# VHH binders against Rho GTPase-activating protein SYDE2 (SYDE2), part 3

Target 1, 120 residues: Rho GTPase-activating protein SYDE2 (SYDE2), of Homo sapiens (Human) (q5vt97r660to779)
Amino acid sequence: IDAFRHYSFSDQPKCSQYISGLMSVHFYGAEDLKPPRIDSKDVFCAIQVDSVNKARTALLTCRTTFLDMDHTFNIEIENAQHLKLVVFSWEPTPRKNRVCCHGTVVLPTLFRVTKTHQLA
Short names: E, the ipSAE of ESMFold2; O, the ipSAE of OpenDDE; V2, 0.75 times the mean of E and O plus 0.25 times the DockQ between their complexes.

## First folded at step 1 (VHH)

Design c03 (framework vhh_7ocj_1)
Fold by ESMFold2-Fast, scan of step 1:
Structure c03 (fold): chain B 120 residues (1-120), chain A 121 residues (1-121)
Amino acid sequence: as target 1 above (120 residues)
Amino acid sequence: QVQLVESGGGLVQAGGSLRLSCAASGFTVSEYYMGWYRQAPGKQRELVAAITSGGDTRYGDFVKGRFTISRGNAKNTVYLQMNSLSVEDTAVYYCARDEGYSSSWYDFDYWGQGTQVTVSS
């Protein structure tokens, strides 16, 4: 069952909607990236559900201020409220404890959800 | 299942060369960030070399100019060519894959068992 729904996410329990099922999120790239370091070339894109990391792309080489890609995240969600896509830069040294963020894309209120229990 | 198997380690004299191989199964190496790490006795594991899904490479300062990371898509294998070896390069070398899905943001997701490299003077 595929449907486009208009959802609004809120921290108020009375008007919040929770969603469950298999979700496919298509990511076509990013533009206007403002990295903290101009010499950082490695980036990855991650999807967060309720502030928990659920999926990410393999590390990719960013070209200047944009990232060209065509990637689909297939995730299983359970009673989820918030969805977020983040672009991170990778620290190449294993002793470093931080990843620098290049940008954040918040998913819109319109998205597609399937009701199946099987991965795509 | 994801599996990484290293090979090509051994005993070599200082100034010599070795080529390590990391054979992957359960995924395609060209789609992932692949890396080589090493760990000497009593020391922390450190990054030696990495290759992005786009083919760009990264190296640790202590091996830059001497080591080369590459991959062969036909064999689904990642290689580490080690030239001008010194006693300080003696360590167990590990192959690793970086990918997502509930993984740590700060470490690689899958590791091989390691291959021993010993450099004698």
Scores: ipSAE 0.005, ipTM 0.158, lowest interface PAE 11.3, mean pLDDT 66

Design c04 (framework vhh_7ocj_1)
Fold by ESMFold2-Fast, scan of step 1:
Structure c04 (fold): chain B 120 residues (1-120), chain A 121 residues (1-121)
Amino acid sequence: as target 1 above (120 residues)
Amino acid sequence: QVQLVESGGGLVQAGGSLRLSCAASGFTFSDYAMGWYRQAPGKQRELVAAISSGGSTRYGDFVKGRFTISRGNAKNTVYLQMNSLSVEDTAVYYCATEGWDYGDYEPFDYWGQGTQVTVSS
């Protein structure tokens, strides 16, 4: 599925290694999720820039392998190279949050993501 | 700032009931999961019950069927109804919520100060 449907392909032949400014990332949902447990119903999405958490959604109910959300992240980035969106399973402590799937967009060349990475 | 304030603890006889409340402030309560944890003397802190923003609940095996977690979004409060209490339920009970910025990926970032529950035989 296309986890970053609001991003379009930008064919820029001259790109800087870093970009700065305000960015809006529109996330429409995810399909074919592989949760760590069959009964994992609660998830949340986080956006990371250069491996630093910038924002997350509220807790969402995952419908087995489908997440329908239509959420926009408005983030301020500074000298950024990579943007990653991660879907986490919410688990009560003492267990840590578990990753259901992730997608990565390389900056500064932005384009639609057609497939979601899934962690087994 | 995020603040969680527990109330309702006390001394109760075995077989009795107590209702704990946790008043939350400093965040959009309705958007976040809330949980109750407990810690008995000499034991590790353990999950008692949790409730998601959508109302899904989870319970520790030792309290299933006896305790009920609920939330009142209009009052920014989470509750724990404790029935059929036993001496083994004696512990400090803590309210917790998952923070908005979770740099270390822990499920609950913010904790209340706790409220003592003592069950006598």
Scores: ipSAE 0.006, ipTM 0.193, lowest interface PAE 10.4, mean pLDDT 69

Design c05 (framework vhh_7ocj_1; at its last look DockQ between E and O 0.09; V2 from the best seeds 0.00; counts 0 for: pae E 11.9 > 2, unsure alone 63.1 < 65, grease 29.2 > 24.2, SAP .733 > .668, placed apart)
Fold by ESMFold2, look of step 2:
Structure c05 (fold): chain B 120 residues (1-120), chain A 121 residues (1-121)
Amino acid sequence: as target 1 above (120 residues)
Amino acid sequence: QVQLVESGGGLVQAGGSLRLSCAASGRTFSSYDMGWYRQAPGKQRELVAAITWGGSTRYGDFVKGRFTISRGNAKNTVYLQMNSLSVEDTAVYYCAAEPTYYDILTGYDYWGQGTQVTVSS
């Protein structure tokens, strides 16, 4: 196709846009986890949407600062802005359960598309 | 952001009792585990007592059954009942709130300004 098109683009307000739908999130692993306090620690991975837990894995034993896994979260989201994947340590003592690491994606930024083509 | 305000500190005779209160104020969108720490001059800050959002408790070994932590009905106030006080309990007592599994947005521990407890012989 050799035709040129002109499309209007629009700016969307940052963090005022929300995304709804069904999504699959593939989690392959994490690096730079907090070191085990002893020989190993139990961890779990949770997926949060706007700071609400939507799903989590079973407990995993971690012996290093690296976690290698292959897990798919299938979640339904409504009016969501942030997707977070969080690795928590599990401990029987409440004060020892801490965030080991996290990654955040701002959903409206990922789904915004802009382009311009000039009509010749 | 959460503000923690301690109260109930003061001077008390050895063998006496004192009750500390910590009120969490300000806008809160999350649940916190709460606790009391203390620091005497020249000492490291140490855990006195902790209570989870669900009401489970833990105590430092030096407490030896003398102190009791509890949580108010609204869950935004925590108390420390201190009985059988000795001179060794003299310290600044700090209230602390720590994030739970269900709220990562704060990401930070909160501390009060501390309340002085002085036990005289």
Scores: ipSAE 0.000, ipTM 0.113, lowest interface PAE 11.9, mean pLDDT 65
Fold by OpenDDE, look of step 2:
Order: C-alpha cells, then structure tokens, then sequence
Structure c05 (fold): chain B 120 residues (1-120), chain A 121 residues (1-121)
C-alpha cells in the first residue's frame, strides 16, 4: 500500500526498468476515494499492468473515503513497469463507470522492497 | 460492435415464473459483465441483477431472493430466472453488457432492445 501513489492517467511515473514473471500482490485498501452516489455504493477494483487490465475484484461496498480490502492477486507480467489499481463505480445516469480513485506503483521499485516475488 | 438479444418475456400470472435469456453476438470477450435492468412505465430504469465475468452477482433490493442471474456455458449469455412474480414486476426488461475493461474505463456499455414482462393479478 505504501508503494502506491496517486497520479493522473496521462502521467505515468518514470521508469527505465522492466520486470517479468508471476507477481503476487496483496491489497489492503484504497484511500482518498471519491465515493459513489449514495444510492449506489457498489464499487470494484481493476488491476492494470501498463494499461492492460489483468484482474478485477468482486463488487465491494464503499461507505467512506477509505475502501477496506483484503485481496490477493497473482498477476503474470511481461516486460512490465507499472501496476495500477483503479476503483470504479457505476452510475446509471449518464450510464458510465466512474473512477473513484486510482493508484500506481512502479514495479521495479516495488520488487526492490519486497523480495518474496518470483521474477523471470 | 456487440448486439444483445433478449428472449423469454411475456405474460404471466402473479406467483408465476419466467426465465429471461440474453445472448451477446459480435465481439467475443471472456470478460463480460452482464446484467438485467428494468423500466416500468413512469419509473426510472433500475438494476435487477448483474453478474461479473468472475461470477460475482448482485441484485436490486426488490428482488429479495426471487430472481437468480446466471451465465450459460458460453460466457456471452446470461439468464434471469424470475420466480414469485408480482404485478409490481411488470416492466420492460433490458439486457446490458460491459464486455471489456476498456469499455469499463470509457464507461461504454451495450443494451438490448428490451423484452416486455407483464404480470397479471
């Protein structure tokens, strides 16, 4: 969680390295959410690697600006640089999925800190 | 481009059952989120049931265990088993799909033309 930082979708953190392998990532939560509408509190998280969607959570209930999570993902990565978590909510009007929050971690940096992952 | 085709609607007496079906054609994706919405005359369109590509389901508050959403063997099909129907369930039922994460990001989704469900007293 500490490795994640908020940024704009158009501005990726700088990274000159790439990693490949099977990555196991545990998510504890997401902070600073823009909560969905009161009548629709369901959200889900998408896991992206270099703008490629790799996985998503089941529906979660968002009650506050903090989304409590307890999720582990095994993600296959190839020549990857960035891991992004995006929390979405559905809005019936105007019929769009809205971004509640997002965060990105630089994968090579992450693996410098956490060495329990298998790299190829 | 994806087309959604609903079937299974019709007239049923209160207490009866219907099974709606929806098939997505065109683009083939394994990561569809699919669901059913309904719109009664003079009311807003509301969620009936939804199922993620991973199989997670959610239901509208009014469903109260009466309806079950499921996927077919082909993940581009979705069914809505509706039991214990009441007059209040009368509406046009629409199939909806979000086939890609890209579409999720853009907020784009697909809708069927709708099928009429009428429950008589």
Amino acid sequence: as target 1 above (120 residues)
Amino acid sequence: QVQLVESGGGLVQAGGSLRLSCAASGRTFSSYDMGWYRQAPGKQRELVAAITWGGSTRYGDFVKGRFTISRGNAKNTVYLQMNSLSVEDTAVYYCAAEPTYYDILTGYDYWGQGTQVTVSS
Scores: ipSAE 0.007, ipTM 0.257, lowest interface PAE 8.9, mean pLDDT 80
Fold by ESMFold2-Fast, scan of step 1:
Structure c05 (fold): chain B 120 residues (1-120), chain A 121 residues (1-121)
Amino acid sequence: as target 1 above (120 residues)
Amino acid sequence: QVQLVESGGGLVQAGGSLRLSCAASGRTFSSYDMGWYRQAPGKQRELVAAITWGGSTRYGDFVKGRFTISRGNAKNTVYLQMNSLSVEDTAVYYCAAEPTYYDILTGYDYWGQGTQVTVSS
């Protein structure tokens, strides 16, 4: 509840809440993945900023429910609110790709990641 | 640097077959997914087929069951076997190599010069 705040207020200008520039995102891998089908072990990862794809991998082989990679992505952002890392299943028909897991980082806050699984 | 050279294009009669080859040079083949795209006059370039180093494939809807993509790892070559060709398959066919990681610094696809495929009725 913001009733106890004396220093900050909710009417903060939007431009002062968001960041712009070149960002480096280091991805060490993913755990606790839930592929849509047991027979599919192929996945790819996408990095989205405000629902726009900024970086991705090609096809990677997922072992059971985890993915090893260890790679640094460089992305350009402008007045960004959210950075999302999404792992998709690789399907023979691209339009059928499904989300295996995702994490979201709220910008400009660093070191906070929310993990969500596709539960369908 | 990677260079891609396509071959095997030409004129073929409807119902015929054609085999395209793409030879990659300059870098390790295993760090790239390979694909075939095509572009007909007045249309956008579209995916025909793609193959990973591990052999996973995907195909455009209009070529499934007729075209087969394969990879010859020893030769750094990818092939597209085209069967039951129709006039609608007439296009310039491009070979592409896509890196495993794609961002503003590493998002460089490599493309061949293209090879013309013309299907007559």
Scores: ipSAE 0.071, ipTM 0.425, lowest interface PAE 4.2, mean pLDDT 70
ESMFold2 (binder alone), look of step 2: mean pLDDT 79; pTM 0.814

Design c06 (framework vhh_7ocj_1)
Fold by ESMFold2-Fast, scan of step 1:
Structure c06 (fold): chain B 120 residues (1-120), chain A 121 residues (1-121)
Amino acid sequence: as target 1 above (120 residues)
Amino acid sequence: QVQLVESGGGLVQAGGSLRLSCAASGSIFSDYAMGWYRQAPGKQRELVAAIYSGGDTRYGDFVKGRFTISRGNAKNTVYLQMNSLSVEDTAVYYCAKEYEFTSYSGTYDYWGQGTQVTVSS
């Protein structure tokens, strides 16, 4: 009787796993940019992976409501879920710089690999 | 905690050169721009030069072509090479570190104590 062992466990299969590696991201421009409240012609684009900053462009001259660029980022990722491109305007006032988002492009989850669960 | 310490200031004659150094402790380079600012007596602080996490640089128009900012990641140091100095460059120079990707604020998070640069005629 004591040999009767009651156990239950639930093993939820993993349908995906994020990976690490070098990723190339190409940007060709942005449209419908909101102009900064403060007079600033300098902008830059930043890549965020899971809300962590990974890379950015050089300072670029923004032409009113659009940004022309042809830029490739090679970034190293670890367990990435989301990639975001954010356009920032730069304010040169030192004590109160304004970094304002002109636009945000959200890319879907980049890489997923189905991984078989290993039992102990 | 991040500590910024400037060095390399001093008295120099017009036409001379100086190199400023900013040494930092802790995790200083990942998500931050590093900048040099200056403040002359009776004037507001102004941006001299900045270097961003991606390696891009920016300069104030009044120093463009004369000053160069660079970064020594292995030493946690940022440098400002100042050439062709004029009396108008006389100011206290401050090193600053700012998280450059905030959505609402661009205020530098950390400032050094400043180093005096005096250019005589």
Scores: ipSAE 0.000, ipTM 0.189, lowest interface PAE 10.1, mean pLDDT 63

Design c07 (framework vhh_7ocj_1)
Fold by ESMFold2-Fast, scan of step 1:
Structure c07 (fold): chain B 120 residues (1-120), chain A 121 residues (1-121)
Amino acid sequence: as target 1 above (120 residues)
Amino acid sequence: QVQLVESGGGLVQAGGSLRLSCAASGFTFSEYGMGWYRQAPGKQRELVAAITSGGYTRYGDFVKGRFTISRGNAKNTVYLQMNSLSVEDTAVYYCAAGDEYYYESSGYSYWGQGTQVTVSS
């Protein structure tokens, strides 16, 4: 369920400017994660710019429904419009990774967070 | 457009072997991670095997020691050698290609149509 994806696009401010250069993105953590189990889960964080994967963290341990971290991504962008942060749960085989939460930054505007599930 | 075409599926008897191939086009094959996933009737899609651009491999717990993933960069092809097949290996097998920054199915950008593998008793 990603009910806010089309709301994000319809609410996007008009952007006549896109940004280029080196960008530092500080990620301090995530709350209200919904892993498949209520026990601890391995997760990783990834950055996408305009649908292109740019960087990711190593595996991190998430306990219950929150992830505390302090990680900086240094990425090179060119005429970028959207920056997306995604937190994935990592499952050992035979399970598929799942999106726990994501947030989108519309460039050059402010950060906007979109949950994968409307209720949490 | 990027294209992944699986082949080599079919019907085999328990204890038999099959080799699956996935021919890739539309991207620089040597720069991408490749994977095989399967989906059995009534189950979620699960990792069978993955191989990085650097040649490092990862296997699902239920196939370790029986299956081997390999890649031929000169032929733009990834392979899955399946030995000692059992009826529990019956599934549609999917080829996937993804960014080097991702290790699992959520990071794979491109998927094939799948090839059916049926193991009879």
Scores: ipSAE 0.000, ipTM 0.097, lowest interface PAE 14.1, mean pLDDT 68

Design c08 (framework vhh_7ocj_1)
Fold by ESMFold2-Fast, scan of step 1:
Structure c08 (fold): chain B 120 residues (1-120), chain A 122 residues (1-122)
Amino acid sequence: as target 1 above (120 residues)
Amino acid sequence: QVQLVESGGGLVQAGGSLRLSCAASGFTFSNYDMGWYRQAPGKQRELVAAISSSGSTRYGDFVKGRFTISRGNAKNTVYLQMNSLSVEDTAVYYCATYDTGYEWLSDAFDIWGQGTQVTVSS
């Protein structure tokens, strides 16, 4: 099952190279989450690009199998192919954080962006 | 630059109480989760209590019912109210937060202050 709701990505013309630039990922929520314990109250979401952590949300209270939120990740990517969103249950000992849900999206290699990010 | 400054530690008799404060600067405090850790001599640092940006709280089993974590966003301060103290609570207490945007797969809290000593005598 796909627990992610509403994924958006800008501009999709054909391209012959890996995608690079500034990307906005809008996260509107998740369904059918399976927390490790029935009494788990806090979760956080992390975004990974090609297995590298890029950002996380603050702790969110989750008392059900459903998250309903409106969060935007603004990340810079370079020659990226895979985007993964992971929902962790938070524990008092950080090393005991548990994965509640995850999903992976393969970024297209056939896009041509109309605006290219250039560093000053 | 993120800075955390703890205060309120000291010497107290068993059964007494202390209130620790942590003044935070260099980041938008209201958006960050905050925690309190402690480390007794010869032991690993352990999480005592944590409070999310939304106000949710978590406690270690050894302090449940005795300690209360709270935050004052207007003053960029997190507090730890410690009641019914015992000799086993003797430790250096550290205020903690995390740095968003860095790689952090192993640890949620990785920025600590310099600590404040709490000593509980029999």
Scores: ipSAE 0.007, ipTM 0.258, lowest interface PAE 9.8, mean pLDDT 69

Design c09 (framework vhh_7ocj_1)
Fold by ESMFold2-Fast, scan of step 1:
Structure c09 (fold): chain B 120 residues (1-120), chain A 120 residues (1-120)
Amino acid sequence: as target 1 above (120 residues)
Amino acid sequence: QVQLVESGGGLVQAGGSLRLSCAASGITFSDYTMGWYRQAPGKQRELVAAITTGGSTRYGDFVKGRFTISRGNAKNTVYLQMNSLSVEDTAVYYCAVEDYSNYEGWFDPWGQGTQVTVSS
């Protein structure tokens, strides 16, 4: 969740149409993940709406570059424009979480996974 | 399936202490890393503390030295001892299962939360 502090864009002005209601987002997994630490296999997934954290999973075991899961986020959105799905590596030491990959969806279009990103 | 029930929240004056408890059912408690999170109104949910099956701990930067996480495997309970509380600690505190198997299926990793209010 330390990583979410670096990804806070909640103060940015919105410039297009918005959606409100209860939304279910199904996440079936991810491939080609590159955790910052080779020996760190623990990850968690989070969903953000307009740069505000809405939900996250428990810690999951990643097969280095492959995450297999069947998770549904049930979120309440209000005048929302963007959905972001982020996979974070988790470290048991007192360090900030690192972003393994993220994808941003402009509602109501398809979700696409981007290349691996690391927290500055 | 999995149930997490938090307790121990309440109203306390700055400088005071509270002990939160989270009773888990529907899981083999001793096999899982457990965590505490908090969320203040209008803010992002953040990690407070986590404890592994072996007893290793991790803390958020703002609570180090003041809060202590512990676990009682015989009672399927994780605890958060909160000392030297400040107004900035006011939030809903959530218990979570962290060390989730990616083949266990979907479940909500959080309990209902317990309100902590610190007054000056």
Scores: ipSAE 0.000, ipTM 0.129, lowest interface PAE 12.9, mean pLDDT 66

Design c10 (framework vhh_7ocj_1)
Fold by ESMFold2-Fast, scan of step 1:
Structure c10 (fold): chain B 120 residues (1-120), chain A 121 residues (1-121)
Amino acid sequence: as target 1 above (120 residues)
Amino acid sequence: QVQLVESGGGLVQAGGSLRLSCAASGFTFSYYDMGWYRQAPGKQRELVAAIGSGGSTRYGDFVKGRFTISRGNAKNTVYLQMNSLSVEDTAVYYCAAKTYDYIWGSYEDYWGQGTQVTVSS
């Protein structure tokens, strides 16, 4: 009903600590993207820390249900607990950008990944 | 209605090459992402290579640099060129087609029957 509510989750680490520093996150690609009906889909990948956008890639044309990418985000984090990688479909109006896929990693020392699909 | 028929599998010596083909029918081939997966006995099915409608490709880590996926939309066929084969490449190779169905709000997945590839030392 709401495409963004099709979630799966992994174990969450029990954590009372946060981390700070320079982090490098290597992104290999995405699967289960929702392509446009007849047109190419412009997409971009963003990295969020504690639900705040920190960086994104340039626009990429995608007309497939997957995206192969070799991109490294270099970000500065401060007392962070959650890191999320999100693939958005680009829209002329920014508020209309749609999530295609995301993964969430809980900081600071124990890592688990949760993935969500735009469709499911 | 929809069919994916693999061919080109067989027995080959380590260091050799094979070319797999997958002939598709019953759907608009150019709209689908095509892929090759493999499964060895007692193991999970894993992605070997995928190619999108626009020609973008993706490969599994164990086959990068050795395998090449391509497609011929005019022939409704997807190919996998396998070079420098090793015993670890021995598996049943499956052809797959995938797209998103906006009417049903779900992925539409089709699978072939598989073709055996055996690499001997």
Scores: ipSAE 0.000, ipTM 0.270, lowest interface PAE 11.8, mean pLDDT 71

Design c11 (framework vhh_7ocj_1)
Fold by ESMFold2-Fast, scan of step 1:
Structure c11 (fold): chain B 120 residues (1-120), chain A 122 residues (1-122)
Amino acid sequence: as target 1 above (120 residues)
Amino acid sequence: QVQLVESGGGLVQAGGSLRLSCAASGSTFSSYAMGWYRQAPGKQRELVAAIYSEGSTRYGDFVKGRFTISRGNAKNTVYLQMNSLSVEDTAVYYCAREVSGSYYEDEYFQHWGQGTQVTVSS
């Protein structure tokens, strides 16, 4: 998440039980991205729960090493352990999508997400 | 399990039009990105068009302005309308869908159809 700008969180003591229910995750952008290849300026953001893709954004143009956006993922989770945010570089040929950055939050965890500018 | 079934391919004359259809079974594709790829003999597979769950689209450079990707009103179907076809469009066209699970970054579009042949004669 260090690569996501206007995004930070503070964790609380972990729960001894798994987290289930509806979760809203705000994504305000990313910084310090591994740049797309010269012939690919398109990226997309995905959210994974326990390594399963749950949601993604539309294609976004990444002009530099940062991405400006304001998107909310509304996902249903059940007995989840990990929440992962990934920025992928879009490629025309399947199997060439590249991870530009990612962040992982271990569940079960009580946490708060605060919008803030973070230099990572 | 997921199954993708393509239809609508065939032989057409240059300047003609074809409409390809792909029907997906399993999960509804309102939750998934869907796309069309093509591969000519001896060539690399390339993106023709993609449509995402949020409704955005992407087109390959060689087809932009001639082809249109769209969803059916039953969200499990995606179409590729191909206009102003040229001999260079001759290829096997594949329908693809994004996957769920533990995937490396290069495995995003792993569910593929069997392909449908499009041949454009001069």
Scores: ipSAE 0.006, ipTM 0.183, lowest interface PAE 10.9, mean pLDDT 64

Design d01 (framework vhh_surovatamig_d1)
Fold by ESMFold2-Fast, scan of step 1:
Structure d01 (fold): chain B 120 residues (1-120), chain A 120 residues (1-120)
Amino acid sequence: as target 1 above (120 residues)
Amino acid sequence: EVQLVESGGGLVQPGGSLRLSCAASGFTFSAYWMSWVRQAPGKGLEWVATIKEDGSETDYVDSVKGRFTISRDNAKKSLYLQMNSLRAEDTAVYYCAKDYYESSGYFEYRGQGTLVTVSS
């Protein structure tokens, strides 16, 4: 047991899963949206990096549970861990809030490839 | 240029009361819904309460209904949260938020926060 107490250990820096720099994020659409009661809603999409808003689209019309889009966000990131795309339903005078979320996609790793629909 | 400055936090015993204030500048305060959100140690952001532009409608998370009261003074550009019957679970940093959307956790701007600690 004294032999173990005399062993030397060296700490090595951990490999980082986080990245920094300029990132181009291309979104082709969203599926399985859960719209509010009305068949047609104005929506917008926002990108959050580690719970901080980095970019958003203008208002888009969503008429089904499916949103077609072809939009590229150019964002600056620092030691980023999580990328989140949030789709917001714009509601002019709801009881609680003007906007509610229809769907959220969380990408916990920045190098993860997400499969999108083929025709959009 | 949007600025929100919270105040009124502190240490209080269970069952006690605190009144939080938020001074807003850099935008037309009377034109926006305002919210209080909080973050407990090691947890994510939690929406607490929302108030309509003219103060005519308010809403609260279930755990604070009957204990907390949100109010605003558009002439003073100030938002308030009266907190009664405080519990240990209310311990958090409290943020004043503009354009908060409860169903998605989105908010465009928030202040630096004020710490509320409820302990014996």
Scores: ipSAE 0.006, ipTM 0.137, lowest interface PAE 10.4, mean pLDDT 66

Design d02 (framework vhh_surovatamig_d1)
Fold by ESMFold2-Fast, scan of step 1:
Structure d02 (fold): chain B 120 residues (1-120), chain A 122 residues (1-122)
Amino acid sequence: as target 1 above (120 residues)
Amino acid sequence: EVQLVESGGGLVQPGGSLRLSCAASGFTFSDYWMSWVRQAPGKGLEWVATINQDGSETDYVDSVKGRFTISRDNAKKSLYLQMNSLRAEDTAVYYCARELYYDFWSGYSDYRGQGTLVTVSS
């Protein structure tokens, strides 16, 4: 994993090991992002554990397709197999009286499990 | 059942052009943003281009700006990618994908079709 600049979408390798505990995930940046829509130049990054949303960043203004940041997610996981970082374009207009994210899963990335040398 | 079927890939010389098509079925095509993503040999998936519901808004990755054009025909339920000035680095399997309404806490992930191979070689 090269500072979250190497991405994949779906078809992720299946991890046979479960992991539990408190984790710190460092996000250094992203390249070749989907540009924000013209009416919303804001993006946010979210972390998912087994397809469940656990945390997200504040809104970030993406002026180019390169996102340069130094952010740490502190999350608690239990018997998790998959850890993904997802970048979303933000939609400011609420729909059905809820905050809606017009979201494409654009650049998910896998966490590498160092002790087992497996992707998770 | 949501289905997306890509076509139009093939072998082309550097500097050449190709037009990819994606036929959609099983959902109201005009309600969704649509995207093209690609996977080069030995690399991860890369987002390429996105288009909104009525085609008035488009976005592109920097490496294809000015060369690729995404478009759609809602009456035909079809998505297109016009690729001009093709380079060896554009060699990849190209997939169309549906951008969906996403509620942060409920989650959803898009799915794509089987893809179409584009090879740019001399």
Scores: ipSAE 0.006, ipTM 0.136, lowest interface PAE 9.8, mean pLDDT 65

